# Ledger of designs, part 83: VH-VL binders against NAD kinase (nadK)

Target 1, 268 residues: NAD kinase (nadK), of Syntrophomonas wolfei subsp. wolfei (q0aze0)
Amino acid sequence: MKIILVNNRFKENTEKKAQEIAGQLSALNVEVIIDNGLDEPYAGTVDFIMVLGGDGTMLRAARRYGQRAIPVLGVNMGTVGFLSNIEINELAEYLPLILREEYSLEARMMLEVAVFQQQSLLTRVFCLNELLLRSNSPRMLSFALEISGQKLEPYRGDGLIVSTTTGSTAYSLSAGGPIADPQLDAFIVTPVASHIINKRPLVVSPEREISLHLLEEREAIIGIDGQIKMDFGAENRVLIKRAPHPLLMVNLKAKPFFTSIDRSLQRQ

## First folded at step 17 (VH-VL)

Design PP2 (from NN6 with heavy chain G56S)
Fold by OpenDDE, look of step 17:
Structure PP2 (fold): chain C 268 residues (1-268), chain A 122 residues (1-122), chain B 112 residues (1-112)
Amino acid sequence: as target 1 above (268 residues)
Amino acid sequence: QVQLVQSGAEVKKPGSSVKVSCKASGGTFRSYAIHWVRQAPGQGLEWMGGIIPILSRADYNQRFKGRVTITADESTSTAYMELSSLRSEDTAVYYCARGHTWKTTHGYFDYWGQGTLVTVSS
Amino acid sequence: DIVMTQTPLSLSVTPGQPASISCRSSQSLLRDIGLNYLHWYLQKPGQSPQLLIYLGSDRASGVPDRFSGSGSGTDFTLKISRVEAEDVGVYYCMQALQTPLTFGQGTKLEIK
């Protein structure tokens, strides 16, 4: 059995814990790869991924490994978030179940984000939460939104968020988007400080494709899960669609999403 | 208390196809693999294939040479097994079973359907 | 494919006496983490198979303690310490190490 431990190199406690867990797993004849983000994602086949830390670490793990259809377990290490399933002090208890593969899975839709320069693909990224288009100046953007070939009226504002239902409790929420059931597959399109005061978020079928481009020569940025940033100009286009594979999140411990929303949000 | 309820007995002609259903209840459908196992009269058990509903991916026993198609409908918690180009040798009781793991390997079958008799005769 | 071989193919046992069934695999079913992907099923007359022993030695829920599984690697044994009338049926071992999953031929247990 081979397991990847994903931790945050900027959090010493997660690094130390990763080493400890690695030792424990090795003693059980489990091959362990530690991914602290410094190196390229491990390219070999693995059976399981443990994410040690918070939501940010999970987002990184999802981008790096989510398309590979590998079970991913969020192990919370004292942070507040929505993406961890068990606490670090519970890991020992659940380890036998993990090794015996006695766990359920939740499929979380991911985004496939493709950024183009004219007709050339610049980058393609899978992400769990959202794509953000945002002005890189104090001036508002004018941009075009197209959904499945349907061109909407031009948007004017600071930006736009295209989020998964998982990401509904992230930046989209702060921008006034709805909270969505993580078990539902959908896009949430949330304007960021729209010039139109009553511009409402859109809930869009995961079967549709979303395209964005600027209507004027302005400096903008694309943000992915709050961790990837790239310049975005008038010559760029972004295409967003449902990723071909969901993130397989391990569910060892039932978490009541709807009853815990208020508490979770308050802690953030 | 998980239950697997299969469709009723079938009588088919050689060369035709049969599609057997298996409805699961009492558990999380997409979290577990669903397998199909058949048993010819007086014979042992033969694994036909299995599906991972959460991925909509199926693995097959190559001995069936592409005649088997396994699908799953999450909205109805129902798995299907279609066997085409039926032969007399395909006469058997067909079982669906739930694997305790999400994948088609490593798991044991903790719950079984009641079986579906498929009779192939001219 | 992994070939599973059971012995004997049939046995007749007096109630109260012990029974033993062997299952051999053409490849080791022992994973590096120490798990044997060998499972035992019982199919009683006119019924669907039912899980008896999993992972070589663990009894399924509701299975009496007179049933026990042992072995590792390529050689496995199912034992019944005291055979009862309700134990009549066909016993199958199954490997789940790799696809295709494969069963033994089955061992028919009858009461004398």
Scores: ipSAE 0.841, ipTM 0.921, lowest interface PAE 0.7, mean pLDDT 94
Fold by ESMFold2, look of step 19:
Structure PP2 (fold): chain C 268 residues (1-268), chain A 122 residues (1-122), chain B 112 residues (1-112)
Amino acid sequence: as target 1 above (268 residues)
Amino acid sequence: QVQLVQSGAEVKKPGSSVKVSCKASGGTFRSYAIHWVRQAPGQGLEWMGGIIPILSRADYNQRFKGRVTITADESTSTAYMELSSLRSEDTAVYYCARGHTWKTTHGYFDYWGQGTLVTVSS
Amino acid sequence: DIVMTQTPLSLSVTPGQPASISCRSSQSLLRDIGLNYLHWYLQKPGQSPQLLIYLGSDRASGVPDRFSGSGSGTDFTLKISRVEAEDVGVYYCMQALQTPLTFGQGTKLEIK
């Protein structure tokens, strides 16, 4: 059996704990790969992924491994977020269930983001929370949104967020979008400081294709999960689709989403 | 409590097809593989295949190559097994069963349907 | 394909006496983490199969303590320490290490 331990190398206690857990697993004849973000993602076959840390560490794991159909467990290391399932001090008690594969899964929709320059694909990235299009200057953007080839009236403002339901509690929420049940599959399209008075957030079928491009030459940025940043100009467009595979989140312990909303948001 | 309820008995002619349903209740349908196992009269158990609902992916016993299709409808929590080009030796009780894990390997079958008798005769 | 062989194929047992069923696989079912992917089922007359023992030795919910599983690798045993009338039926072992999942031939247990 082979497990990836994902940690954040900029937080010292997660590195120490990762080594401790790797030792425990090795004593059980589990092969352990530590991914602290420094090296390329592990390319070989893996049975399970354990994320040690907060939502940011989970976002990186999802981006690196989310399309491989591997169960991913979030282990909280102190700061409660939306993506952890168990606490670090409970891990030893849950290890037998992990090895026996006695857990359930929750699927979380991911975005597939393709950025083009004219007709050429520049990059393809997967994300768990959201794509952000925003201005990189004091001027507002003028941009077009197409949903499955249907052109909406032009947008004008600071930008736009296209999020998953999982991302509904992240930047989309701060921009006025709704909180969505993460068990639903949907796009949530949330304008950022729209100058067009009647532009409201949209909830869109996951089967749609979403396209964005600028209508005027302006300096803009595409942000992915708040962790990747790309320049975006009038020569570019972005296509957003439902990713081929959901993130497979491990559920060992019931985490009631609705009763925990206030507590989880307060810790951010 | 988890329950698997299958469609009723069917009588079919050789060369036709049959589609057996398996409705799951009392649990999280998406998290667990659903397997199909058949038993000819007086005979043992034979695994036909299974579906991983969370991935919409089916794995098949190659003995049934090209004749079996296993699907799932998450909105109704129902798995289906369709067997085509029926022969008299396909007369059997067809069971669905839930594996304890999300994938088609490693699983033990902790819940079984009541079985569906399919009789193939002229 | 992994071939599963059960012995005996039939047994008659006086109530209160022990019973033992052997299951042998054509290749090891033991994974390096110490788990055997071998499961046991009982099919009572006129019923669907039901889980008895999983992962070689773990008792399923509601299964009496008189049932036990042992063995590792290629050789596995199901024991009933004290057979009761309700134990009548056909016992099957199944390997789940790899597809296709395969069952033993079955062992019919009768009361004499």
Scores: ipSAE 0.696, ipTM 0.863, lowest interface PAE 1.7, mean pLDDT 91

Design QQ17 (from MM1 with light chain Y92F)
Fold by OpenDDE, look of step 17:
Structure QQ17 (fold): chain C 268 residues (1-268), chain A 123 residues (1-123), chain B 107 residues (1-107)
Amino acid sequence: as target 1 above (268 residues)
Amino acid sequence: EVQLVESGGGLVKPGGSLRLSCAASGFTFSNAWMSWVRQAPGKGLEWVGRIKSKMDGGTKNYAAPVQGRFTISRDDSKNTLYLQMNSLKTEDTAVYYCTTVPKYDKFLAFDIWGQGTLVTVSS
Amino acid sequence: DVQMTQSPSSLSASVGDRVTITCRASQSITRYLSWYQQRPGKAPNLLIYKASNLESGVPSRFSGSGSGTDFTLTISTLQPEDFATYYCQQTFERPWTFGQGTKVEIK
């Protein structure tokens, strides 16, 4: 068995724990690769990914490895979030289930985000939570939203979020989007401070494609999962689709999403 | 109400075949991991095999004594678990139970059991 | 394979008695240990999982303890319906194995 431990190099406790766990796994004849985000993602084949930290670390891991159809376990390091399944102090007792492949999986839809300069592809990214289009100034944006080729009325506001159901409890929620069942596949399109007071979030089929471009010469930014930032101008276009592969999240312990959501949200 | 009901047991000669069924009700069967456990007359319990849910790959594992002879399968549309037993031996004589295997929280403890069905292998 | 050894194989007790059954694993199984009760002519029922967790619906007079290789099932006050055979099971690794059973009989 070969396992990647994903941690955050800027959090010393996660680094130390990763090394400790690596030692323990090695003693059990498990090959371990530590990914603290400093280097490029490990290109070799692996059987399992453990994410040590919080939601941010999971989002990074998802972007780096989510397309590879590898089981990913979130191990909470004392933070509050929605993407960890077990606590770090529980890892030891759940390890036999991992090593014996006695765990359940939950498929989480990811976004495929493609950013273009005219007709040229600038970048393509897979992400677990959301794509954010945001004004880079105090002025509102005017932008066009197309869904499956259907052109909606121009949007005017601070920006727009296109989120997965997983991301519904992230920035989309803060912007007034609905809370979605993580077991459901859908896009959530949430306006950010729309000039139209009654502009409502849209729940869109994962089979559709979403396109965004600016209608005026303005400076904007694209944010992905709150971690990737890039400039976005009038000559750019973004295309959002369902990623071809979902993130395979490991469920070792049942988590009551709806019964604990209020508690979790209030703690953030 | 959660319930498992085994059927298909009976008398069979050595070398013969038999197919057991386990009908599930009261829960989402398609999401459940299932197992077979047998108990020879007057003896203890013996794990036979386990099958995961389709979502989790439907992986099957067997105990060594039945490996290559027994096959576990499931029909989620019928909420039914099966145990195909081939090349039966006298030592396979037992009451066969179907069980649920929680895939989390209980460390694989068998929390729901059927009433069992008797398989007798005799000349 | 992990061998599970129960002690005693049988015991006689009276209603109201404290009953203790032990289970020993041939190697450490941490807390991957469950206890089952089987009444005569009936299917087994789960009593304890994860060595010490009481299954829903099971009376509080039942308790489990232990970790590693040595485990104990305790019935604090034996009731008439508790006369049965009890089994421990390890699910630490396949094949999942049971103890040979402990029969609790009426004295």
Scores: ipSAE 0.881, ipTM 0.949, lowest interface PAE 0.6, mean pLDDT 94
Fold by ESMFold2, look of step 18:
Structure QQ17 (fold): chain C 268 residues (1-268), chain A 123 residues (1-123), chain B 107 residues (1-107)
Amino acid sequence: as target 1 above (268 residues)
Amino acid sequence: EVQLVESGGGLVKPGGSLRLSCAASGFTFSNAWMSWVRQAPGKGLEWVGRIKSKMDGGTKNYAAPVQGRFTISRDDSKNTLYLQMNSLKTEDTAVYYCTTVPKYDKFLAFDIWGQGTLVTVSS
Amino acid sequence: DVQMTQSPSSLSASVGDRVTITCRASQSITRYLSWYQQRPGKAPNLLIYKASNLESGVPSRFSGSGSGTDFTLTISTLQPEDFATYYCQQTFERPWTFGQGTKVEIK
């Protein structure tokens, strides 16, 4: 069996802990690859991914590995979030379940984001929470949104969020979007500081494709999961679709989403 | 009220077949992992096999003595677990129980049990 | 396979007595140990999971302890309804095996 340990290299205790866990797993004849963000994602075959850290580390793991249909377990290292399932101090107790595949999987929809310059593909990236289009200047944006070829009235404001249901408790919520059950597959389209008051958040079928482009020359940014930034201008458009594969999240403990919403949101 | 009720037991000759049913009520059967456990007369408990929920891949695992001869299945629309027993041997004579195996928080302990149904394999 | 061995195989006790049953695993199972009660002619019922956690609805006179290879079920004050056979079970690795049972008889 081969496992990737994903950690945050900017915290010394997480790197030390990752090495300790790798040693314990190696003693159990488990091959371990550590991904601290310095190297390219591991390209070889793996059976399981453990994410040591908070939601940010999980978002990076999802972007790197989420399309590979590998089970991913979030292990909390002290920061409460939405995407961890067990605490680091209980990992040893849960290893028998992990190694013997005695766990449940929950599928979480991801976005496929393709950015074009004119008709040429510049980049394709996958994300778990959201794409953000926002102004990169004090001036507001004027932009077009199309959903499966259906052109909506132009938007004016600071930007727009296209989120998964998993991302509904992240930036989309702060911008006025609804909290969504992460077991649903949907896009949530949330305007950011719209000057057009009738632009309400939209909940959209995951089978639709979403297209965005600017209607005026402005400095804008595409943000991915709050962690990746790309410049975006009048020569660009972005196409957003449901990713081919969901993130497969491992559940070892019950995580009662609805009864824990208020407590989980305290850390946003 | 959470309940499991087994049926379909009886007398069968060696080499024969029998199908057991376990009717579930009072909980969300489609989310549950289910197991069969048997108890030969005057003997202890023996795990037979387990089936995961469909959402968890529907994986089936069996104890070695029954592998290849017994098949666990489920019908979530009828809230029913099945055990198809083929090529029966006298050693398969037992009371057969269906159980739930919680997938969270209990380290796979078997928490809900039916009343059992007797299978007798005899010439 | 992990073998589970219970001691004693049988015991007699009076109502009000403290009863202790032991279970030994052939290898460490950490805390993947559960205890069941089976009254004569009835199905088993879960008493204890994770070696020491009391199942909902089980009287507080029952308790479990241990980790690794050695485990104990204790009934602090035996009641008439506690006449039964008790089984331990490991769920550390498949096949999930039971101990041979301990029959508790009231004098």
Scores: ipSAE 0.713, ipTM 0.877, lowest interface PAE 1.4, mean pLDDT 92

## First folded at step 18 (VH-VL)

Design SS6 (from QQ3 with heavy chain I55L G57A)
Fold by ESMFold2, look of step 18:
Structure SS6 (fold): chain C 268 residues (1-268), chain A 123 residues (1-123), chain B 107 residues (1-107)
Amino acid sequence: as target 1 above (268 residues)
Amino acid sequence: EVQLVESGGGLVKPGGSLRLSCAASGFTFSNAWMSWVRQAPGKGLEWVGRIKSKLDAGTKNYAAPVQGRFTISRDDSKNTLYLQMNSLKTEDTAVYYCTTVPKYDKFLAFDIWGQGTLVTVSS
Amino acid sequence: DVQMTQSPSSLSASVGDRVTITCRASQGISRYLSWYQQRPGKAPNLLIYKASNLESGVPSRFSGSGSGTDFTLTISTLQPEDFATYYCQQTYERPWTFGQGTKVEIK
């Protein structure tokens, strides 16, 4: 069995702990690759991914590996988030279930984001929480939103969020979007500081195709999961679809999403 | 009330076949992992096999003595677990129980049990 | 395969007695051990999971302890309904195996 351990090298205890866990797994004849974010994603076949850290580390793992249909376990290192399942001090006791595949999987929808310059594909990325289009200056954006070929009235404001249901508790929530059950598949489209009173958040079928482009030359940015930034101008368009594969999250313990919402949000 | 009710037991000759059923109620059967356990007369308990939920790929695992002869299946529309027993041997004589295996929190302990159905394999 | 050995195979006790049953695994199984009660002519019922966690609805006179290879089920003050056969089970590694049972008899 081959496992990737994903950690955040800038958080001291996660790097040390990843090395300790790799030693424990090696003692059980498990091959371990450590992904601390410095190198390119491991390209070879693996059976399992362990994410050591909070929701941010899980977001990076999802972007790197989420389209490969590999089980991903979130292991909490201190701060309770929405994406961890077990605590680090429980990991040794749960290893028998992991190694023998005695666990359940929960599928979490991801976004496929394709950014074009004119008609040429510039980049394609996947994300677990959201795409943010936002102004990169004091000036508002004027932009067009299309949903499956239907052109909505132009937007004017600071930007727009296109979120998964998993991302509904992230930036989308702060911008006025609803909390969604992460077991649902949907897009949540949330305006950011809209100057147009009739622009309400939209909940959209995951089968729809969402397109965005600017209507005026402005400094704008596309943000992915709050972790990747790309310049976005009048020559660009972004296309958003449901990703081909969901993130396969491992559940070893019951996850009390609804009973924990307030606690998890308070700790942001 | 959560219940499991087995049926389909009876007398069969060696080499014969039987199909056991386990009717489930009081919980979401389609999300459950299910197991069969047997108990020979005057003997202890022996795990027979386990089937995961369809959402967990319906994975099946069997104890060695029944591998290749027994097949676990489920019909989620009828909330029913099945055990198809082929090529029966006298050592398969037992009371057969269906049980649940929790996905979470209990380290695979068997928490809900049916009343059992007797299978007798005799010439 | 992990073999589970219970001791004793049977015992006689009176109502009110403290009863202790042990279970030994042939290899380390962490806390992947459960205890079941089977009354005569009835199906087993789960008593204890994860070596020491009491199943919902089970009387507090039942307790479990142990980790690794050695485990104990204790009935602190035996009641008339506790005369039964008790089984331990490991779920650390398939095939999931039971102990041979311990019959608790009156007197």
Scores: ipSAE 0.745, ipTM 0.886, lowest interface PAE 1.3, mean pLDDT 91
Fold by OpenDDE, look of step 19:
Structure SS6 (fold): chain C 268 residues (1-268), chain A 123 residues (1-123), chain B 107 residues (1-107)
Amino acid sequence: as target 1 above (268 residues)
Amino acid sequence: EVQLVESGGGLVKPGGSLRLSCAASGFTFSNAWMSWVRQAPGKGLEWVGRIKSKLDAGTKNYAAPVQGRFTISRDDSKNTLYLQMNSLKTEDTAVYYCTTVPKYDKFLAFDIWGQGTLVTVSS
Amino acid sequence: DVQMTQSPSSLSASVGDRVTITCRASQGISRYLSWYQQRPGKAPNLLIYKASNLESGVPSRFSGSGSGTDFTLTISTLQPEDFATYYCQQTYERPWTFGQGTKVEIK
């Protein structure tokens, strides 16, 4: 068995823990690759991915490995989030299930985000939570939203979020988007400070394609999962589709999503 | 109410074949891992095999005594679990139970059982 | 294979008695141990999972303890409906194996 341990090099405790776990796994004749984000993603085949840290680390792992159909386990290290399944102190007890492949999987839809310069592809990224288009100035954007060839009325506001259901509890939530069942596949299109009061978020079929472009010469940015930033101008287009493969999240422990989110909201 | 109902048991000669069915109701069968457990008359419990859900690749595992002779399968559209038994032996005589296998939290404990169906292998 | 050995194989007790059944694994199985009750002519029922967790609907007079290789099922106050055969099971590794059973019968 070969396992990738994904940690956050900016969190020293996760690095230390990754080394410790690597040693333990090696003692069990498991081959281990540690990915702290410093190097390129491991290109070889692996059987399992453990993410040590919080939601941010999971998002990075998803972007790096999510298209490879590898089970991904989130192991929380003292942070509040929605993407970890077990706690670090529980890992030892659940390790037999992992090594013996006695775990269940949950498929989470990811986004395929393609950014174009005119007709040329600049970049293609797969992400778990959301694509954000926002103004890079105090001025509002004017942009066009098209869904499966249907052109909506021009948007005017600070920006727009296109999120997965997984991402519904992330930035989309802060922007007034709905909370979505993570077991549901859908796009959530949430306006950010629209000039139209009470502009409603859209729940869109995962079978549809979403495109965005600016209608005026303005400076904007594209944000992906709060970790990737890219300049976006009038000559650019962004195309959003359902990723061809979902992220396979490992479920070792039951996590009641709706009661958890309810409790989380009450604490804010 | 969660319910499992086994059927298909009966008398068969050594070397014969038999197919058992387990009808599930009261839960989302397609998401469930399922197992077969048997109990010879007056004896203890013996695990026969397990099948995972489709999402989990439908992986099948068997106990050594039945490996190569028995096949577990499922039809999610019918909420039914199957046990195809070939090359039956006298030592296969037992009540056969279908069970659910929790995928998390219970460390694979068998939490729901059917009432069983009797398979008798005799010349 | 992991072998599970229960003790005793059988015991006689009266209503109201405290009953203790032990299960020993041939190797460490952490807490991957479950207890089942089987009444005569009936299917087994799960009592305890993860060595010490009481299954929903099971009376509180049942309790489980242990970790590693030695495990115990305790019935604090035996009731008439508790006369049955009890089995431990390990799910630490395949093949999943049961103890030989402990028959609790009326004195």
Scores: ipSAE 0.841, ipTM 0.921, lowest interface PAE 0.6, mean pLDDT 94

